# Ledger of designs, part 66: VHH binders against p49116

Target 1, 238 residues: p49116
Amino acid sequence: EGPLLSDTHVTFKLTMPSPMPEYLNVHYICESASRLLFLSMHWARSIPAFQALGQDCNTSLVRACWNELFTLGLAQCAQVMSLSTILAAIVNHLQNSIQEDKLSGDRIKQVMEHIWKLQEFCNSMAKLDIDGYEYAYLKAIVLFSPDHPGLTSTSQIEKFQEKAQMELQDYVQKTYSEDTYRLARILVRLPALRLMSSNITEELFFTGLIGNVSIDSIIPYILKMETAEYNGQITGAS

## First folded at step 27 (VHH)

Design ri14
Fold by ESMFold2, fold request of step 28:
Structure ri14 (fold): chain B 238 residues (1-238), chain A 119 residues (1-119)
Amino acid sequence: as target 1 above (238 residues)
Amino acid sequence: DVQLVESGGGLVQAGGSLRLSCAASGFRFSEYGMYWGRQAPGKGREWVSGISGDDSYTAYADSVEGRFTISRDNAKNTLYLQMNNLKPEDTALYYCATHYYSGRPDDYWGQGTQVTVSS
């Protein structure tokens, strides 16, 4: 078996809807987030180890980790997305919703705490200057997580995760040979991803999806999107 | 349309071997992962083994690892399963399947080929 990831899996280029609206709005945020989600799912299905698993396993893995992959994608693409501007707009909207009594105080506190955790995570990744190779391996570690309940093929998944961990270790040691503790600093940030709520992510970034369906329900369709349709969505071509 | 046709099943003694084939058509075979599943009498369908489109990765269920080998010939659009050291519990209808990106959530499956392992 060759490497788990090749150079083709390091490329992760997000394109934003064009033109950028004069004012950020729900539709622009949702389209931008959808492009990141599609890019993340396309990335996952391109991995040979993922292709070697059965359909039920593929769907279960992605359902279990899509929010973690999405959050890593937000951190990686924070500058191209202008994520800080998007989050500020969401915070302003939340404050208006309090004033109009549209959300409970407990829900708003929960959502604001999630936004702060997301900002902290993205800042910590930026501080470490996590590069594209490191992001790719972190995504693979998150994708091939044997810890999620209900997964089948746990032995194969664990072997793939261990391979991702070994390849990350090898990369970091070769590329950052003067920083003995870099791998440890990177890995200790992963548990924070489990604290991110998929329900709140849907509320923040995916409000207004057609049919009001959950991301969980559309994952099988996204994973099976025809390649030409997928390319049209990611480029924004009409 | 996608078509998957399994062959090579039959009756074998425990400890014996069989080689299953799956002829594929209706899609660009080399671009998609393929896998074998099986359904034993009175049991649900279970995934057995899979292989990536470019043939670089394989995976196996714990119950068959070390005994079964999946392979593909992309020039012939054919998927194979070499089954060695067969056990009575391997008795099942064996199906091949494709990860072909059809825009629908379900994979395509063949009709299957029966494998029966006697004690």
Scores: ipSAE 0.759, ipTM 0.914, lowest interface PAE 0.8, mean pLDDT 87
Fold by OpenDDE, last read:
Structure ri14 (fold): chain B 238 residues (1-238), chain A 119 residues (1-119)
Amino acid sequence: as target 1 above (238 residues)
Amino acid sequence: DVQLVESGGGLVQAGGSLRLSCAASGFRFSEYGMYWGRQAPGKGREWVSGISGDDSYTAYADSVEGRFTISRDNAKNTLYLQMNNLKPEDTALYYCATHYYSGRPDDYWGQGTQVTVSS
């Protein structure tokens, strides 16, 4: 059996909407987030091990981990996205809602804490100087998580996750041989992803684009999106 | 149009073997993962086994692991399922399905081939 991931899975290039507006409006933020989400899901379906599973299982896996994949994507693409600027813009938009008294104090706190957690996670990943291979394997580990409720064929999923972990270990040992504990430092960051609310992420990044439609509801459609259609969106074609 | 046509089903005794085939057309076969599912009487559809487009990865349900083998011939646009040590609980209508995304909301399934295992 071949490696779980190949060099083709290491490439993870996000194309931002162009032109970048002087003021980051809700539409720009949502479009940027959508592109990242699509990229993440299409990355997943490009993995042979993922292709070997059933459609229902694939959908269930993505539904379970889309927020984690998305967050890893934010960290990986933080510079290209100007994530700090996006987050600041989101906060500014939230200020309007606050001024209009549309949010309770508790909700404001919850949302602000979420933004803080996102920023801290991305900063921590930046401090570790995570490279493209490491991100790819981390995403695979997150994708093939057998501990989500309602999953079928958990033995196979676990096998794939173990393979991802082993390959990551081998890569880190080979590439960063002088840093004996790098693998541990990297893996210790994963629990932070489970502390983040998918609902709040959805509200912050996708409100106004999908309306009342949930990310959960559109995942099957994103997964079934034609590559040409997706590429067209990335290049601005159509 | 996507077409999937299953064959190879039949009646066998427990412990026997069957080899199912699925002829695919209407899409670039080698670029997409394929899988087998089955539906027993009174039960829903169940995933049985899957294989990646490039034939580099296979997966099996726990209930068939070690007994069934999925394979494909991309030159012939054909998917296979070798079933050994069949059990009565394997009795079902077996379908082949594709991960090809045509823009339709539902997966593409064949009409199925009946497998009956007697005790």
Scores: ipSAE 0.893, ipTM 0.953, lowest interface PAE 0.4, mean pLDDT 92

Design ri15
Fold by OpenDDE, fold request of step 28:
Parts: sequence; structure tokens; C-alpha cells
Structure ri15 (fold): chain B 238 residues (1-238), chain A 119 residues (1-119)
Amino acid sequence: as target 1 above (238 residues)
Amino acid sequence: DVQLVESGGGLVQAGGSLRLSCAASGFRFSEYGMYWGRQAPGKGREWVSGISGDDSYSAYADSVEGRFTISRDNAKNTLYLQMNNLKPEDTALYYCATHYYSGRPEDYWGQGTQVTVSS
């Protein structure tokens, strides 16, 4: 078998809505997030190993890890997205809900902690200077995680994950030969992704655009969407 | 118009072999992953094997690993499944399916070909 990932999988370019408004409204945030989500899922589709699995399995994998992929995407695209500004805007929007007593104290705390965790994770990744190859492999490792409940063909998924891990190891050893423990440092960041609630992420980034429709429910549609159709929507929105 | 037409099924004795074919049309065949599924009477659909568009990766369900081989001929727009050492539990209607993305949420499946393995 050839490499799990190729150079084409390293490219991960997010196109933001243009122009950026003076005030980041909910629509802009949701549109930006949606573009990242679609990019992440279409990235997964471009992986031959992913193509080799069944549609149900692919859907299940993406449903299980979309939040992690999205979060890695946030980290990777933090500068392009002006993520800190987006998060600040989200907090400001939440303040309105708080003032209107629409949220319990516990819920407010939970949401604010989630935002904090997102920011901290992205900051930690920035401090590590994770490059495009490393992000690609990390996303692959997350995508081909066999430990999610309800998955079929877990042995095959595990093999793909191992392949991703091995290639990452080889890449790091080759590229960062003087940093003996770099691989360990970057892998140690993955558990943080599992601490983040997909529900809260969905609420923060996607409520304005998709309404009451869940990310889980639209994943099959996204996975069936042609890339050209997606690109057309992006260009039309810009 | 996407079309998937399976062939090659039949009755075979346990331990025997069959080779299934799936003729595909209506999309850029080589750009999309393909896979085989099967459905036994009274059971749900089961993924059997898949192959990437560029033929660089293949995958198998644990139940068929080592016995089945998936392959494709992109020049002929054809998907294959070589089934060796067939078992009675392999009896099912075998479907060809595509990872073609047309904007529709539904899966593209053929009519299927019946494989019956007798003991």
C-alpha cells in the first residue's frame, strides 16, 4: 500500500467570507464555521483510505469525530479566521442571552469554559508550531479512531489509524530530527479534543445558519455534496 | 444518470469461488471509491469490501478478510469482487455501491446479484 496521505492532503486552505464586517454578527460566524466544517469533511473524502470504507462507516466516523476535526481546523486556521476575534464576538453575543436570563448559571459557566478550552487548545497548538503535514496526520488519526461506539470494521479503521501514526512518526523524525520528543508532544494534545462538547461547539458556531438542524443530521448530506457545488456556494457568498 | 449493474452471482458449493462484476456509468468512475455490500434474508445491509477511486487502497470486513478480493478496472468502469472459500453464511444479495457525490444524500446501489452458498 502507498502512503495514507499525500501532499494534496496537506493543503488545507480556508476561504473566509468577504468582506469581513466591522461587527462580527452571528451570520458571519456561522458562515465561517460552516466553510471550515465543509472543508474538513471534504478533506476526509479526499483520502483514499476513507474512500475504501463503506458509506455508513464513513458517515459514522465523521459523526463521531466532526467536533475534533473542526477544532483542529480552528487551530490550523486560527490566524486566517481571526479566531480570537470570533470567540470574543461569540462571548459578546452570549452576554445578551445572559442579560435576558435565558441561561442558567451552570450553563453559562459550561459554555464559557468550553470557549476557554477552545482558545487554550488553539494557543497550545500555535506554541508547538504545528505544520501542515502534522495537522494532516493528526486529523487522519482523529478521523480513523476505532474507539468510537457503534463503529463497524474497527480492525480496518485501526489499521488506517496506525498507518497515519507511522507516517506522522516518520515525518517528524525526518523533519524535526533534533527534537526527539516532538512526536510525543503533539500526540499528547489529542486527548484535549475529547474533552470538548460537540453540542456546545454546535451551539456556538452553527445555530444561526442551520437553525434547528443538527450537524449530525446534515453530515450525510455534506458527504454527498459535490465539491464543485460547495465551491460555488463559497464563491457566491464572497 | 448513475447506473450500477451487478453480475456474476449464482449457486456455489461451500469452499467454491465466484467473481462478481459491477458495470458503472453516469459518473467519473475513477474519481470515486466503490464498495460491495450484501444483505442476507432477514438481515440488514452489511459492508463487505471497498476500494478507493485511484485503486491505491482497499478494505475488507473481518468476516471476508483473506477470502475476498476487491479490484477495479477504471478503463472499463468496472468493479470486481473475487470471492474464494465461500461459506454458507456468505449467502446474500450482493450490491455494488459508489461514493459518488452528486449532492443527493441517498446511496447509489445496483439491483444486486444473488449469491447462494450451499453446504
Scores: ipSAE 0.832, ipTM 0.929, lowest interface PAE 0.4, mean pLDDT 92
Fold by ESMFold2, look of step 27:
Order: sequence, then structure tokens, then C-alpha cells
Structure ri15 (fold): chain B 238 residues (1-238), chain A 119 residues (1-119)
Amino acid sequence: as target 1 above (238 residues)
Amino acid sequence: DVQLVESGGGLVQAGGSLRLSCAASGFRFSEYGMYWGRQAPGKGREWVSGISGDDSYSAYADSVEGRFTISRDNAKNTLYLQMNNLKPEDTALYYCATHYYSGRPEDYWGQGTQVTVSS
């Protein structure tokens, strides 16, 4: 077997809805986030190792890691998305909800802590100047995680994760040969992803999703979406 | 429309070999991953082995690794499963499936071919 990822899996181009409104609204944020989610899920299904697994395994893997993949995507696309502007708009909305007594103080604290962790994660990735190859391998490591509950075929998943880790190590050592500790700095960022709440991510980014459905429930549909329909969702054309 | 037709099943003694085939039509075969599953009497379905559309990756359940080999011939739109050193526990209806991206959330699968391994 060859490399787990090829150069085609490094390409990760997010297209934003146009035109950008003068003031961000929930519809624009949800559309932008949906495009990133679809791009992330279709990236996963394009990987040969993922294609070699059965449907139940594919669905279980993505259900277990979608928030981590999404968060890596936010970090990778933070500038093109104007993520800092989106988060500022969300914070302003939360402050209005306090003033109008619409949310509990405990929930607001929890959401604000999540926003701070997300900002810090994205800043740390930007400071390290994580490149497209590194993001692709990090996503693969997160995708092929054998430790999530409900997974089957864990032996094969573990082997694929080890392959992703080995290829990342090889890439970093060859490309960044003068930075002995770069791999360690990259890998220590991964635990922060496990602190990200899928519940809060849905609240922050997916409030305007058609129906109030969880991302877990739509993953089988996203993974099987026709390529033409996918292109319509990610670019706004059908 | 999508059609998957399995063949090659039969009765074989323990330690023997069989080669299953799955003829596929109705979609661009080489673009999609394929897999074999099996269902023993009174039991649920079990994924056995899969292979990527471009034939670059394959995967196996622990119970069959080292004994079974999946392959595909994209020129003939056919998926194969070479089954060696068969055991009575391998007795099942074997079906092939495709990941074909149709907008339908479930994979397509065939009717299956029976494999019976006698002791």
C-alpha cells in the first residue's frame, strides 16, 4: 500500500457565501459553517483508506470526530472565513441575551469559555504556521481515532492512524529539518480539540440549519451526498 | 440502475478455498469504494473486507485477515474475494456493497451468495 494521503488531499479550498453582508447574521454564519462541514466530510470520504471501510464504520468515525475535523477546518480557514469577526458577532449576541435575560448565567459562561478556547487554538496554530500538509495529516489522525465509543474494526482504524502519524513525522522532519521540536509542538495541540463541545459548536455555528437537527443525524446523508448536490451546497450553485 | 450480482459461493470442506465475484453495473465502478459483508444464520451483518475505488487501499476484519484477499478489476467492473483456509465459522451469506454517492444514506448491496463450510 502507498501513502495514506496524496497531494490531492492537501487541497482544502473553502468558498464563502457572497456577497458578505455588512453586518453578520445567523444565516450567513450557518451557511459558512455548513460549507466548511461539507468540505470536511467530503475530504474524509475521498481518502482511500476511509473508502475501504464499511458504511457503519464510516458513519461511526465521522460521528465521533466531526467536531474535531470542523475545528481544524476553522483554524485552517480562519482568515478566509474572517473567523475573528464571526466570533465577535456571536459574543455581541450573547451579551444582548444577558441584557434581555434569555440565557442562564451558567450556559453563557460555558459558551464564552468555549469561544476563548477556540480562539486560543486557532491562534496557536497560526503562530506555528501549520501548513496544508500538516493540517491534512492532523485531520487524518483525528479521523482514524480507534478510541471513540461505538466503533467497529478498531484494529484497522488503529493501523491507519499509525500510518498517518508516521507520514506526518516523516513530512515534518524532512520539510522543517532545522526545527527539532516542531512535531511535538504540533501534536500537543491535539488534546485541545477533545475539549471542544459538539453541542456548543452546533449552537454557535448551526442555529440556522434546516430544522433543529443535530449534526449526528445528518452525517449519513452528507457522506452519501451526490457530487453535484455537494458542489451546490459549498458554492451556492446546484 | 445500480445492480450488484454475487457469484462463486458453494459448499466446501474446512481448509478449502473459494473465490467470490461481484458483477457491478449502473454506476462508475472505479470511482467508488466497495466491500464484502456476510450474515450467518441468526446473526447480524458483519463487514468482512473493503477496497478503495482506485485499488490503492484494502482493509480486513480481524477474523479473516491473512486468509481472505479482496481485489477488483475496474476494466471488468468486478469485485473479488479470494477466501483461503476456510473455517466452519465462515459459513454465511456473502454480499457485496458499494459506497456509490447517490444521495441515499444507505449503501447499495446485492442479494448475496451462500458459502457453506463443512467440518
Scores: ipSAE 0.785, ipTM 0.927, lowest interface PAE 0.8, mean pLDDT 88
Fold by OpenDDE, look of step 27:
Structure ri15 (fold): chain B 238 residues (1-238), chain A 119 residues (1-119)
Amino acid sequence: as target 1 above (238 residues)
Amino acid sequence: DVQLVESGGGLVQAGGSLRLSCAASGFRFSEYGMYWGRQAPGKGREWVSGISGDDSYSAYADSVEGRFTISRDNAKNTLYLQMNNLKPEDTALYYCATHYYSGRPEDYWGQGTQVTVSS
């Protein structure tokens, strides 16, 4: 078999809604997030190993890891997205809710902690100066995680994950030979992704657009969406 | 309209071989992953093997690894499953399925071909 990922999988270009509003409103944030989500899922679809699995398995994998993929995407696209500004806007919107006494103290704490974790994760990735190849492999490792409950074909999934890990290792050794601990420093960041609540992420980035609809429920539709249709939505959304 | 038509099934003794074929139409065959599934009586659907659109990657269930080989001919819009060293537990209706989606929520698969392995 050839490599799990190719150079085509390294490209991860997010197109932001245009024009950027003077005030980052909930709609802009949600649209930006949706584009990232779609990009992430369609990226997964472009992987031959992913195509080799069954549809149910693919759907289950994405349902299990969409928050992690999305978070890695946030980190990777932080500059293009002006993530710090988006997060600040989200906080400001939350402040309004706080003032209106719409949230409990405990919920406020949870949400603020989540935002903090997200910011810290993205900052940590920036400090590590993770490149496009490393992001691609990290996303693949996250995608092909066999330890989610309810998955089928876990042995095959594990094999794909191992392949991703091996290729990442080879890449890091080749590209960053002077940094013997880079691989470890990169991989040790992955656990932080699973500390983040998918529910809170959904509330922060998507509730303004999808309302009461869950990301979980729309994943099958996103995965079945044609690339042309996706591109059409991007051009038509602004 | 998407069509998947399976063939090649039949009755075979344990240790025997069969080669299944799936003729596909109604979509750009080479652009999409394909896979075989099977369903034994009284059991749910089981993924058997899959192959990427570009024929660069294949995957197998543990139960068939080393015995079955999935392949495709994109010029003929045909998917294949070579089944060697068949076992009674391989008895099932085998379905061909695609990762192509026309906008409908349901998965596309054929009516299947029956494989019966006698002991």
Scores: ipSAE 0.812, ipTM 0.925, lowest interface PAE 0.5, mean pLDDT 92
Fold by OpenDDE, fold request of step 28:
Structure ri15 (fold): chain B 238 residues (1-238), chain A 119 residues (1-119)
Amino acid sequence: as target 1 above (238 residues)
Amino acid sequence: DVQLVESGGGLVQAGGSLRLSCAASGFRFSEYGMYWGRQAPGKGREWVSGISGDDSYSAYADSVEGRFTISRDNAKNTLYLQMNNLKPEDTALYYCATHYYSGRPEDYWGQGTQVTVSS
């Protein structure tokens, strides 16, 4: 078989809503996040190995790892998104909820810790200077994770994950031959993704647009969106 | 309109072989992944094998790996399933399906072709 990923899968260009408002409101944040989410899922859909799996399996995989994919996307697109500014804005918006006594002390702590973890993860990835190929392979490894409960065809998924890992290894060896332990350094970042709550991520980034609809419930629809429809949305203003 | 029409099913003895075909129309066939599923008597639908749009990757359920081979001819808009060393437990209605977008979350699938394997 050919490579799991091609150069086309390395491209991961997020187009931000335009213009950027002087004050980052909830809508802008949610729109930005939604674009990243859609980009991430459509990226997955573009992988031939992913196309070879059944619908239920594909949906289950994405449901299981969307938060991890999204977080990797945040890290990868942190600069173009002005992620630090977005996170600061989120915190400011949360202050209103806090002032209105809408959140318990424990919940506030959980949310703030989550934001901290997101920022730290993205900072760590920036420090490692992860390139587009490495991000692509990391996302593939996360996507084709066989250890999520309820998955079917786990043997096949495992094979795809192994392929992703091997290709990453080969790439790193070839591209960063002088850095013997680079592969290990980037792989050890993956566990941090599993510690992040998908529910909190959803609340922070998507509440303004989705309302009471869960990311889990819309994943099948996102995966079925037309590429042209998606492209039209991200190339337009607002 | 999207149409998937399966053929090639029949009665075969254990250890025998069949080749299923699925004729597709109504969408850009080569741009979408295709897969075979089956439904045995008294059981739910089961994914059997899938293949990417560009024919570069295929996948198989553990129960059929090494015995079944999925392939496609994008020029003919046709999906195939070569089934070798058939077993009685392979008895089912076999259907082909596509990941084609249709405005709904569900994939399209055909009416199916019956495969019966006798012991």
Scores: ipSAE 0.860, ipTM 0.937, lowest interface PAE 0.4, mean pLDDT 92
Fold by ESMFold2, fold request of step 28:
Structure ri15 (fold): chain B 238 residues (1-238), chain A 119 residues (1-119)
Amino acid sequence: as target 1 above (238 residues)
Amino acid sequence: DVQLVESGGGLVQAGGSLRLSCAASGFRFSEYGMYWGRQAPGKGREWVSGISGDDSYSAYADSVEGRFTISRDNAKNTLYLQMNNLKPEDTALYYCATHYYSGRPEDYWGQGTQVTVSS
């Protein structure tokens, strides 16, 4: 039994839809977000430890953590996605909704607080200059969380999470040997992910999906998507 | 056209051993994780053990760890389960399954092979 992740699991290359529209719109934002979600889910299924678990366990793990994986992906890919521009466009849409009396003041407050928390999280990760290996291990830590209800393989999941934590510790200690507190600073960022609302993430980024389907309901299909179909979805016609 | 054919089941006394095999076809076997499950009469399905496509990781249910060993031979497209120190509680229909990415939300699984452990 080798390392939990290999170099192929550190690579996380998001490609954006082309062409970029003159004005950002719900379809462009939703397609961009969908590509990140697919990339995140297919990253998870590529991990040998994940492949060694049963189907029900895999589905339960991803349902429990997809929003955390997505949020880590947003932070990692913030520059490629022009996330600041996307969030500004969303804020403008919220302002229009207020003027048109389409949303309650309490809902708007919830959404704006979520946007602020997301911006703060992404900024904190950028300030720490989190590298690709660190992101990969953080994603593995949130993926193999044994605390979620309904999991069937809790002992195995806990062992894999502990392995991810140890490998992150070893990596940081070797790579950043003179920065004594780097691991602690990284790990204290994780609790903020649990406070992110999957409902609000769906509203912010997935308001172009057909009907009002939840990400939770489509996860089994995403995890079993044919490789050729997946490549076609994220790369277009080529 | 995925096919999974289990074999090697039978009747064995408690404390005995059996080796199950699963012949796989219809997909690129070495690229996908495989696992064994079992189902006793009147009970739900239970995941038993799994193994990654590249054979680098395996995992076991607590109830079988230390007694069962999963393995695969990617050259023969065959999955194995060595079951030692069998207990009456291990009596079940044992089936193999593949994580093959078919576009369907459910994994493919075989028809199973019966393992009966007598006291």
Scores: ipSAE 0.785, ipTM 0.923, lowest interface PAE 0.7, mean pLDDT 88

Design ri15
Fold by ESMFold2, fold request of step 28:
Structure ri15 (fold): chain B 238 residues (1-238), chain A 119 residues (1-119)
Amino acid sequence: as target 1 above (238 residues)
Amino acid sequence: DVQLVESGGGLVQAGGSLRLSCAASGFRFSEYGMYWGRQAPGKGREWVSGISGDDSYSAYADSVEGRFTISRDNAKNTLYLQMNNLKPEDTALYYCATHYYSGRPEDYWGQGTQVTVSS
């Protein structure tokens, strides 16, 4: 077998709705997040190792990891998305909800903690200046996780994850040969992805898209979407 | 229209071999992953083996690893399954399926070809 990823799997180009509104709104945030989600799903299904697995396994893997892939995408695209501006707008909205007594203190605390964790993750990845190859392999490691409950084919998934890990190690050692600890610093950031709540991610970024249906429930449909329809979702409909 | 037509099934002694074929049409075969599944009497469908569109990756269920080999011929739009050292528990209807992105949530699969392994 050849390498797990090719150069085409490294390309990850997000385009934003234009123009950016003077004051952020649910539509702009949801459209921006939707483009990233569909770009991430398109990326996952393009991987030959993923294509070699059965439909049920594909669906289970993506259901288990979509929020982690999305969060890696947020970190990778934080500058082009103006993520800090989006999160600031969300924080201001939460403060208004307190002012209007529309949201409990417990819920506010939970959501603010999630925003803080997301900001810290993105900042840590930016500080390391993670490149496109490194992001691609990190996404593959997250995608091919064999330790989710109820998975079949776990032996094969583990082999693919190990291959992604080995290829990342080889890439980092050759490309950053004078930075002895770079791989370790990168890998230590991955556990933070498990702290991200898919429910809160949906609330923050996808309230207008789903119509009260979780992303988890639409994964089978997203994975089988026609390529032309994907392109429409990634770039937005005119 | 997507069409998947399996052939090559039959009755075989335990320890024997069979080669299944799946002729595909109605989509760009080489762009999409393909896989074999099977359904034993009274059982649900089980994924057996899959292969990427460009033929660069293959995967196998633990129950068939080392005994079955998946392959494809993109020039002939045909998927194959070489089945060696067959066991009675391999008895099932074998079907091929495609990951073709049609917009429907379920993959297309064929009508299947029966494999029966006698002890």
Scores: ipSAE 0.762, ipTM 0.915, lowest interface PAE 0.9, mean pLDDT 88

